# VH-VL binders against Poly(ADP-ribose) glycohydrolase 2 (parg-2), part 30

Target 1, 213 residues: Poly(ADP-ribose) glycohydrolase 2 (parg-2), of Caenorhabditis elegans (q9n5l4r222to434)
Amino acid sequence: ENWKLRETNLLPDVQVFDKMSIEETALCTQIDFANKRLGGGVLKGGAVQEEIRFMMCPEMMVAILLNDVTQDLEAISIVGAYVFSSYTGYSNTLKWAKITPKHSAQNNNSFRDQFGRLQTETVAIDAVRNAGTPLECLLNQLTTEKLTREVRKAAIGFLSAGDGFSKIPVVSGWWGCGAFRGNKPLKFLIQVIACGISDRPLQFCTFGDTELA
Below, E stands for the ipSAE of ESMFold2; O stands for the ipSAE of OpenDDE; V2 stands for 0.75 times the mean of E and O plus 0.25 times the DockQ between their complexes.

## First folded at step 16 (VH-VL; framework fv_flanvotumab)

Design v03 (from u03 with heavy chain F100Y Y102W; at its last look DockQ between E and O 0.74; V2 from the best seeds 0.00; counts 0 for: pae E 8.2 > 2)
Fold by OpenDDE, look of step 16:
Structure v03 (fold): chain C 213 residues (1-213), chain A 123 residues (1-123), chain B 108 residues (1-108)
Amino acid sequence: as target 1 above (213 residues)
Amino acid sequence: QVQLVQSGSELKKPGASVKISCKASGYTFSSYAMNWVRQAPGQGLESMGWINTNTGNPTYAQGFTGRFVFSMDTSVSTAYLQISSLKAEDTAIYYCARHYDWYDSYGWPFDYWGQGTLVTVSS
Amino acid sequence: EIVLTQSPATLSLSPGERATLSCRASQSVDNYLAWYQQKPGQAPRLLIYDASNRYTGIPARFSGSGSGTDFTLTISSLEPEDFAVYYCQQYSDSPLYTFGQGTKLEIK
């Protein structure tokens, strides 16, 4: 309930990127569109955003061992994961690729903090899953309960930044809008609100859907 | 609106075959897997398996292999259940039901159901 | 195969009373658990999914709770139309989206 007492910015700084992916960024908080169980299907052939991130940064899989089912008021923060490989495609077209500069910006040793960690954070936040027709899905998301849950989840995730991550950008996108059937405009707004609560700028990756943002 | 409309009741003799249809409307057929559920008289629900409506790949539950065949026709948004070599034990109501299918990543509940098709196998 | 066991088999209550139905899984299904209601001569209707998410259009008196292996469907105050058979279902383990054997909620 403490999040309600925090000062918020009416409008955080929001930048929208059409061609940039979350994986291309550094010195920021990258949002992992997570399952309740961290890593999702990474060990079961999953090949969407979360699984791809974990395959690129296999050190993150250690976190799977340390976490159970994520609770509604929890987010998982992973700092300093190293990128070992890249990828092409998505889902059924996903393929391994040799590491590229494009996806390895966070590997820059000059970005290491006093603890020797790369100053790139991955924050895993799980979204509500929606069943039914598109309208039913939307109606589910628009309930006070679900809206509150999602805003809190995002806020907690965006506030979870450790030392050195204060006010640095949150890099996110269509959180929960793929497999979980979230509404893109609504999830965008929720994240804007969360950034306002967290007093952090938002870098929003649309992956080509800039008209919706 | 989303609708799953199944074919009518069937009366068959043992050894015969039956093919039940489930016509989907009101949504993108290929975005949802079609499940089949059997319910014998006075009994509970039994999952038979499902068909991927994008690839056509069927998945059968244990006990529903061999005589049971899932198929589909995307051109008419229809899923089919064929049961061959019918037995008296096959007497039941058969339901089709959809679940959301997005890259086979996660399971989903059956949010819409057909009205059911009664298949009676009697000598 | 994940086996779901529902209890009790039959629950006899009166309108206005609170109903508590249990579903236990033989192994963890996380929160991939749904509840369905089936009335005589009708197809099942989805009530709750993901253990606690009330489906669109379902009255607020229906609620689901639990995770892992133990789940509960609660009807806070029974209405006459609530007397039916209730099934739990897991969709954690593909291809077997198994159902419980059902709980019959009947009028006392």
Scores: ipSAE 0.781, ipTM 0.912, lowest interface PAE 0.6, mean pLDDT 93
Fold by ESMFold2, look of step 16:
Structure v03 (fold): chain C 213 residues (1-213), chain A 123 residues (1-123), chain B 108 residues (1-108)
Amino acid sequence: as target 1 above (213 residues)
Amino acid sequence: QVQLVQSGSELKKPGASVKISCKASGYTFSSYAMNWVRQAPGQGLESMGWINTNTGNPTYAQGFTGRFVFSMDTSVSTAYLQISSLKAEDTAIYYCARHYDWYDSYGWPFDYWGQGTLVTVSS
Amino acid sequence: EIVLTQSPATLSLSPGERATLSCRASQSVDNYLAWYQQKPGQAPRLLIYDASNRYTGIPARFSGSGSGTDFTLTISSLEPEDFAVYYCQQYSDSPLYTFGQGTKLEIK
């Protein structure tokens, strides 16, 4: 837990992408939509965003062995993971695929830092799960308690960049908006605020949801 | 608004059958699994199992295989619990309750409950 | 089957006091644990889920904590309406969801 209040003079630089997945980026901090246990259900046959990422980059599974459950004020940073495979589908339709250019962009050797690490960071942050009706889920997320927790978690994750990642864009998307039932406009705004606190540009992947724009 | 409305109390003799209904409204029926929970007089809550409202596949807790059958009619958003060969020990309040049924490996709490159906079995 | 053991079985306290209710699981359930309140003649009511997440409309005096096998429900300052039976429930990745046996919170 290593964050401080930051003073900002402007809104963060935000770019929105509707066709790109987080996994297709390089020279950036990629946000892993994590379970409190790193890797989620990847060892148990789960197939959501975090689990797909860990299947594509098996070096990240070593982090499961080295880490315990994340606390509300913690985030986990993994630098230099190599992509060994691609995929098609999602959840029950997920299938292994031969690695493709769109998923191997971060493997470019010209992106290696002074220690030979691929200069792509993956930061794992977990979200709150929301029970109830759609309205009850929204109201729970709007409480001061939940808003503060979500902003702090995102800010801590965005501030935890390793050496060589200062001012590099954060690439994220609908953090906690699938199975955890997060409200999409709210989670977007939370991440914009967190990028303002961390003084980092945001590249946001909508995954085809363009209504928010 | 979400409601789970159960059928009324039943008074039955040993050996008879009963079928309890739980009619759901105010939400997409197939988005939530339907659970059945038993509470004998003066006792705690006992999960009987649940039915997947997308597939119709039931899952029964230990001790609830055989005489207990979960079913549903999606056209009227209604789940059913049928108990055959009733015994005096089946006297209890039976609740339906829903949990969110997302296609991942995570479980969810029971956020809405029916009002309960008292089944009394006496000779 | 995961067994949840609640303690104490009965807790006798006065309004204004702090209540602490315990739930222990026979194996880890991570944070997949909920707390319910049940008053006589009523269905259970969800209070806390995912160990510490307060359900919509539940007063701030209710809080949950714990993970793995040991969980606590705390009521910071008891109101007369809080005297009821409280149940914990696990819904971890295992195929069977189970309840604890209950803790009766009664007026002293």
Scores: ipSAE 0.015, ipTM 0.580, lowest interface PAE 8.2, mean pLDDT 74
ESMFold2 (binder alone), look of step 16: mean pLDDT 91; pTM 0.940

Design v04 (from u03 with light chain N31E S92W; at its last look DockQ between E and O 0.76; V2 from the best seeds 0.00; counts 0 for: pae E 6.2 > 2)
Fold by ESMFold2, look of step 16:
Structure v04 (fold): chain C 213 residues (1-213), chain A 123 residues (1-123), chain B 108 residues (1-108)
Amino acid sequence: as target 1 above (213 residues)
Amino acid sequence: QVQLVQSGSELKKPGASVKISCKASGYTFSSYAMNWVRQAPGQGLESMGWINTNTGNPTYAQGFTGRFVFSMDTSVSTAYLQISSLKAEDTAIYYCARHFDYYDSYGWPFDYWGQGTLVTVSS
Amino acid sequence: EIVLTQSPATLSLSPGERATLSCRASQSVDEYLAWYQQKPGQAPRLLIYDASNRYTGIPARFSGSGSGTDFTLTISSLEPEDFAVYYCQQYWDSPLYTFGQGTKLEIK
């Protein structure tokens, strides 16, 4: 795939949400905070963002079988997955729950495309994993090499939608800021830049971290 | 500044016990599991296992389930390795080392190590 | 259990030369492999984690590569302080976080 980094002088439209989960949206590009191997630890008992998403949308597990390890300039797009369940908790507290309206917004049949697929895209982008103290993690992320890699990865993912998604917002959050120890302000800015490059609005879910807003 | 400071070297006779301490500073103790690593004279590194610093629950590698006990005192951010019924073959340097303990299914490298404690068991 | 086999056991080189150290796993460990350096009388120190990610503060002459079962540590131009023993370690979410037996890098 031929990809070129595009720069723009225009800032994207950014909205910040403190109470919404990415998986509660529809008619958007939802960002999966992925492992290099799609699905992360879902087959090994992992229970954080990517694993929860794949458990709620088991059709996405087919993508695990079809995909190799994601390279730095690659992103994976999954269109039309259906939500079959809800959940409470995460990690060691994760429990199945009956499907609820907040987790089933993307199941609306009125949003199907010409192929009968639900018009919700999930784009998987992996982040770099950082070891060390909080300062050492931040310094690693600030190197030209790592900054360039993260901006390019996000931009490639945000450009992947194409058909029917060109004006639809990207819904994301603290990409790589959990187990992978990404710096929250930095990862937010990287995604703002990537949305500027891709000419997409950004809807950012803080998951209860209100200091950004 | 992250620091793991171990207790000093020990000279012991067979049949005795030893308790090695590893005092942590400069970080949130409960965010990192504490590992113990053995290195016999002239030999490589052997992982002995680790202790979960949130629960105090140890995990022992094969061959270290018996005379070896991991414990901790969170009030002083200190992990302990106790070896009972010492044998000559227990002569080694014992290191503590931390790895990031996040409740997901991923492992992490050992980013900071103690200076090592030499235990010599001599008849 | 996952066995890591390092080769060569000893590598004799001069300062300025390129060193290539190998680590092979008995089964796939994905990218969950680290490299450590141990100098005489010192604790090991972390050089590379997740196969290719250089730990903060490690000189650029150190690089790691590989995935699955075959991994390499490369030192592009040896400095006098680089002569030491090097260990690989796997931490793929199994209970057996194991080390290779080591490669001694010595001055010719």
Scores: ipSAE 0.028, ipTM 0.631, lowest interface PAE 6.2, mean pLDDT 77
Fold by OpenDDE, look of step 16:
Structure v04 (fold): chain C 213 residues (1-213), chain A 123 residues (1-123), chain B 108 residues (1-108)
Amino acid sequence: as target 1 above (213 residues)
Amino acid sequence: QVQLVQSGSELKKPGASVKISCKASGYTFSSYAMNWVRQAPGQGLESMGWINTNTGNPTYAQGFTGRFVFSMDTSVSTAYLQISSLKAEDTAIYYCARHFDYYDSYGWPFDYWGQGTLVTVSS
Amino acid sequence: EIVLTQSPATLSLSPGERATLSCRASQSVDEYLAWYQQKPGQAPRLLIYDASNRYTGIPARFSGSGSGTDFTLTISSLEPEDFAVYYCQQYWDSPLYTFGQGTKLEIK
């Protein structure tokens, strides 16, 4: 409730990547586009961003056991998950793949902190679900209530980092813009604002959608 | 503007078949599943099932297997409900309604509906 | 099959009064619950989705609450046009996006 009291810094440093995926990064905060119930459909055949992340890092599934429904003012932070496998495809084309250097940068033992944890954080934040036409969805997102909720959610997520994660990059992308039908430009801006609030640089993965870049 | 326009009322005899159409416009047809909902006279809404407009795969609710067939024609953005061997109890208004379908993710409400098609089965 | 039970079957109220409609699920549907309004001779209209999200264009007097098995639709102050039949629907369990049996809101 005191997030509004934070001094907003200047616009954060924003880097846009069209070919890099969130999973390729290390020594950063990776954003999980989460369901309110952490892990989403990972145990039910789900195969989108969150489920893929959890399948790559099955240790994260322990967090599912420890969390119930995520509240509007909550985010979940998972530090030090090890990558055990990779993947190809997405959704109905998703396939298991042997671990590759591309998706295992965070597994570097030299990145372990004083507690022996890999210094890569996954932060799960759930987005608002939008129904209707694209315009109706946008109008829903532009309400004071929903905008506040999303900005707050992102800010809380980006501020949730423990020791050693301050001012390191937030690696994110089209949060809530797939299954939840969020507006890409708006969600980008919301995350920029959140990074400004958290005083962290933003590395934004467009996943090939370079039109907004 | 999103519109679901259904075919007109049907009067059929028992044992006959009927095919109702639901033409979609104003949105990407394959991004939304098309549901069928039955409403008998003076009764509530009953979900019949839905068709995946991307794969063409139909899913039928219990009690709506066999005589009920969902189909689609993507070229004209139209979903169809065919009912064979019609019975008097099939007399109802049939609605098509869309729900968002993103890679078989979590369910969505029916945000747009057709105007309904009355099917009357009478001797 | 998830069964939704609405109560009351009929609710008689006057314009300006508060209406409270209940929908109970036989098992948890999380927040995957919608409310529809249907007027005579018309198709249903989506009012609330995800238990508490008011659909675009729906008046503020309509609100939804609840999670799991117990849900409520509230109309804070009834308008003449609000007298209709209201249905709840769960879309948690595919393929059976089941509806409640409906509550008829009639004018006293």
Scores: ipSAE 0.817, ipTM 0.925, lowest interface PAE 0.6, mean pLDDT 93
ESMFold2 (binder alone), look of step 16: mean pLDDT 91; pTM 0.931

Design v05 (from u06 with heavy chain N52Y N54R, light chain A55Y W94S; at its last look DockQ between E and O 0.27; V2 from the best seeds 0.00; counts 0 for: pae E 7.4 > 2)
Fold by ESMFold2, look of step 16:
Structure v05 (fold): chain C 213 residues (1-213), chain A 122 residues (1-122), chain B 108 residues (1-108)
Amino acid sequence: as target 1 above (213 residues)
Amino acid sequence: QVQLVQSGSELKKPGASVKISCKASGYTFSSYAMNWVRQAPGQGLESMGWIYTRTGNPTYAQGFTGRFVFSMDTSVSTAYLQISSLKAEDTAIYYCARHFDYDSYGWPFDYWGQGTLVTVSS
Amino acid sequence: EIVLTQSPATLSLSPGERATLSCRASQSVDNYLAWYQQKPGQAPRLLIYDASNRYTGIPARFSGSGSGTDFTLTISSLEPEDFAVYYCQQYSDSPLYTFGQGTKLEIK
């Protein structure tokens, strides 16, 4: 089935946060900046955004065993994972830490739905990788083919099948802008468009920008 | 503008040594590993391995340990391939090529040097 | 070690025709597969990476497809400059990447 861009009079509500990481939120859809293979390098010593999430929430590692490589029109939704640990550092400096209040917000039992699940959704979407010089990376991302793929992927993720999540915020950030070399303004606009398509508010975290730049 | 400029062709006798240079420009040298690829006359491409430019650590393919040494000089953004105890079978074009060295996953070779022909004959 | 086997070894076609080149891996490489073009006396150049992602500046007539073990490079309408040798490469295997043996695309 083809996705169609709908021109609309409604723009999504967008809020920008400069000091908050995605994993510090609750009662929302948190975006996992995924590899096409769920979990990324978590089993191989990788230590960036996706791997950190899977280390903090080991229940999500079960999804690695249940899922094939993510296709262009697929997204993976995981609802209700419990946070068992915190962390310090990132990448080569990542270290386990005892759980802290900032990372345990989603563990509140009052957030549990009728199935006993914590009301925090994690949605995994992968980005395309961009080879070449900075100019070549930008030009690749601006092709109709790549723009269409990225908008469709984000929209599919933001239209997740999680009951009770259709009106809560999508919490995201610089999706694909690290090692995959996505253009930050462009990836932000792609996600705004996808939130417009999915009729969901966007809460955008720029904090990781300082530590990624 | 990214460029990888290799040293010129070499004519050598068996038992000699050769050191090929690959000077990089137009990009951050430490962001890309430097690969060496051999192509014997009339043959396909054969990866010899690479050197991580952030650490100076080489990785060699099977069959390219011992006589083949990768090195670099970051002050001039240059990678080197040294071949000692040259044999006639080492006659080939040797290419340098870069791959992005940021994550734990592999990347393709987006820029290549022009190649250096090494001829080993009596 | 992951072995890449390309077929056919030689493909003879005329300008304007469609070319289809195959690359088969001995084990899954997911989508970590690139295609390169090499003309006589020149270094290889990158055409396609991650199985289907066209490198910047490569004409739209070049496309790649496949995943896992079976991959194809398609040139939808051959132009005179497309007659060359084409190599596939995998970059999923640690510590080493490998190349296929090449497919020569020549003028019939």
Scores: ipSAE 0.028, ipTM 0.626, lowest interface PAE 7.4, mean pLDDT 77
Fold by OpenDDE, look of step 16:
Structure v05 (fold): chain C 213 residues (1-213), chain A 122 residues (1-122), chain B 108 residues (1-108)
Amino acid sequence: as target 1 above (213 residues)
Amino acid sequence: QVQLVQSGSELKKPGASVKISCKASGYTFSSYAMNWVRQAPGQGLESMGWIYTRTGNPTYAQGFTGRFVFSMDTSVSTAYLQISSLKAEDTAIYYCARHFDYDSYGWPFDYWGQGTLVTVSS
Amino acid sequence: EIVLTQSPATLSLSPGERATLSCRASQSVDNYLAWYQQKPGQAPRLLIYDASNRYTGIPARFSGSGSGTDFTLTISSLEPEDFAVYYCQQYSDSPLYTFGQGTKLEIK
């Protein structure tokens, strides 16, 4: 989609949450900070955001079988995944946990659509990977090529929702800002722009890093 | 600063065993997998596999199973390569190199050890 | 196993000239390709990662391009210290990360 052709790019409503995690939400589009290969290392000991999401919702792993390497202008949408378990910790401290109400909001049967699907979407978008000093990484991200790629990636992901997801919140966070060394302010702005393009409100999870909010 | 320091050169006879160490410093050991790369004299680089420092699980490339064992000691941030039943063809420089351990899908080897020469001769 | 084939095997050039090194993969590796430089008696040094990203501390004269199966390392203007062996590596297919056979860049 040629996002440049859109005539109206209004700033979206942005809500920032310090304590809420993406997987605590329902009736929204949850952003999966994905690898180009969907699921990342979920089957190989990975233990970060994407892998955690897939472990919580094992049905999503079926999508791994159906998808190859995600292209720059592609995003993957998974609708209606059921939460079977929860977790504690992150990365090296990650542990399985019994399902909790906190992480199972999307399991509410009252949220099922006409097709019987839970009206919660997971959208997988992969970020550009960076290496080097923070400045070098930032400079890389600020190139026209990379910036355009990331804006388009986010926009495509946020637009990928079916009609039933129009104008419902996008729930995201520090996309590509961990291992991929993305710049947090820049990635936030990119996602704001993408939400503007998609005409969707943004619910941004900072996970306690509120300085940038 | 990130450093990978390997043990010194080894001279072994055929049939013997050798254990090379690679001590990491300057970064979180468990956040990076440790790779081993072999380079025979005058030859190119050959990836042997790696060990996940988080789990201790080794992954071996084809041709490097059996006699080659990857191990680690997280308490001293050290990775080990053990080669048993040494052959003359095992004569090479062995490098340790790290790659970021995130989603198990490909990161380059950004830091390398200085290499350890293993010479196998009668 | 993904096989990487580098060409040419040897490249003889003079300082100031442009060097173009090729790496071809037997199957698509997307952009999961790195370039390394190795000088005699030294460990390899990472130059380029993800096909086109210059690693930290690497001079601007080094650039990488390509995706899928065909990749190129370019040195815009050779410096005396650039004469070395260059390896490409794919890290697309775990656990079978593989290197090319190398290109020797020598001084004419």
Scores: ipSAE 0.307, ipTM 0.771, lowest interface PAE 2.4, mean pLDDT 91
ESMFold2 (binder alone), look of step 16: mean pLDDT 92; pTM 0.943

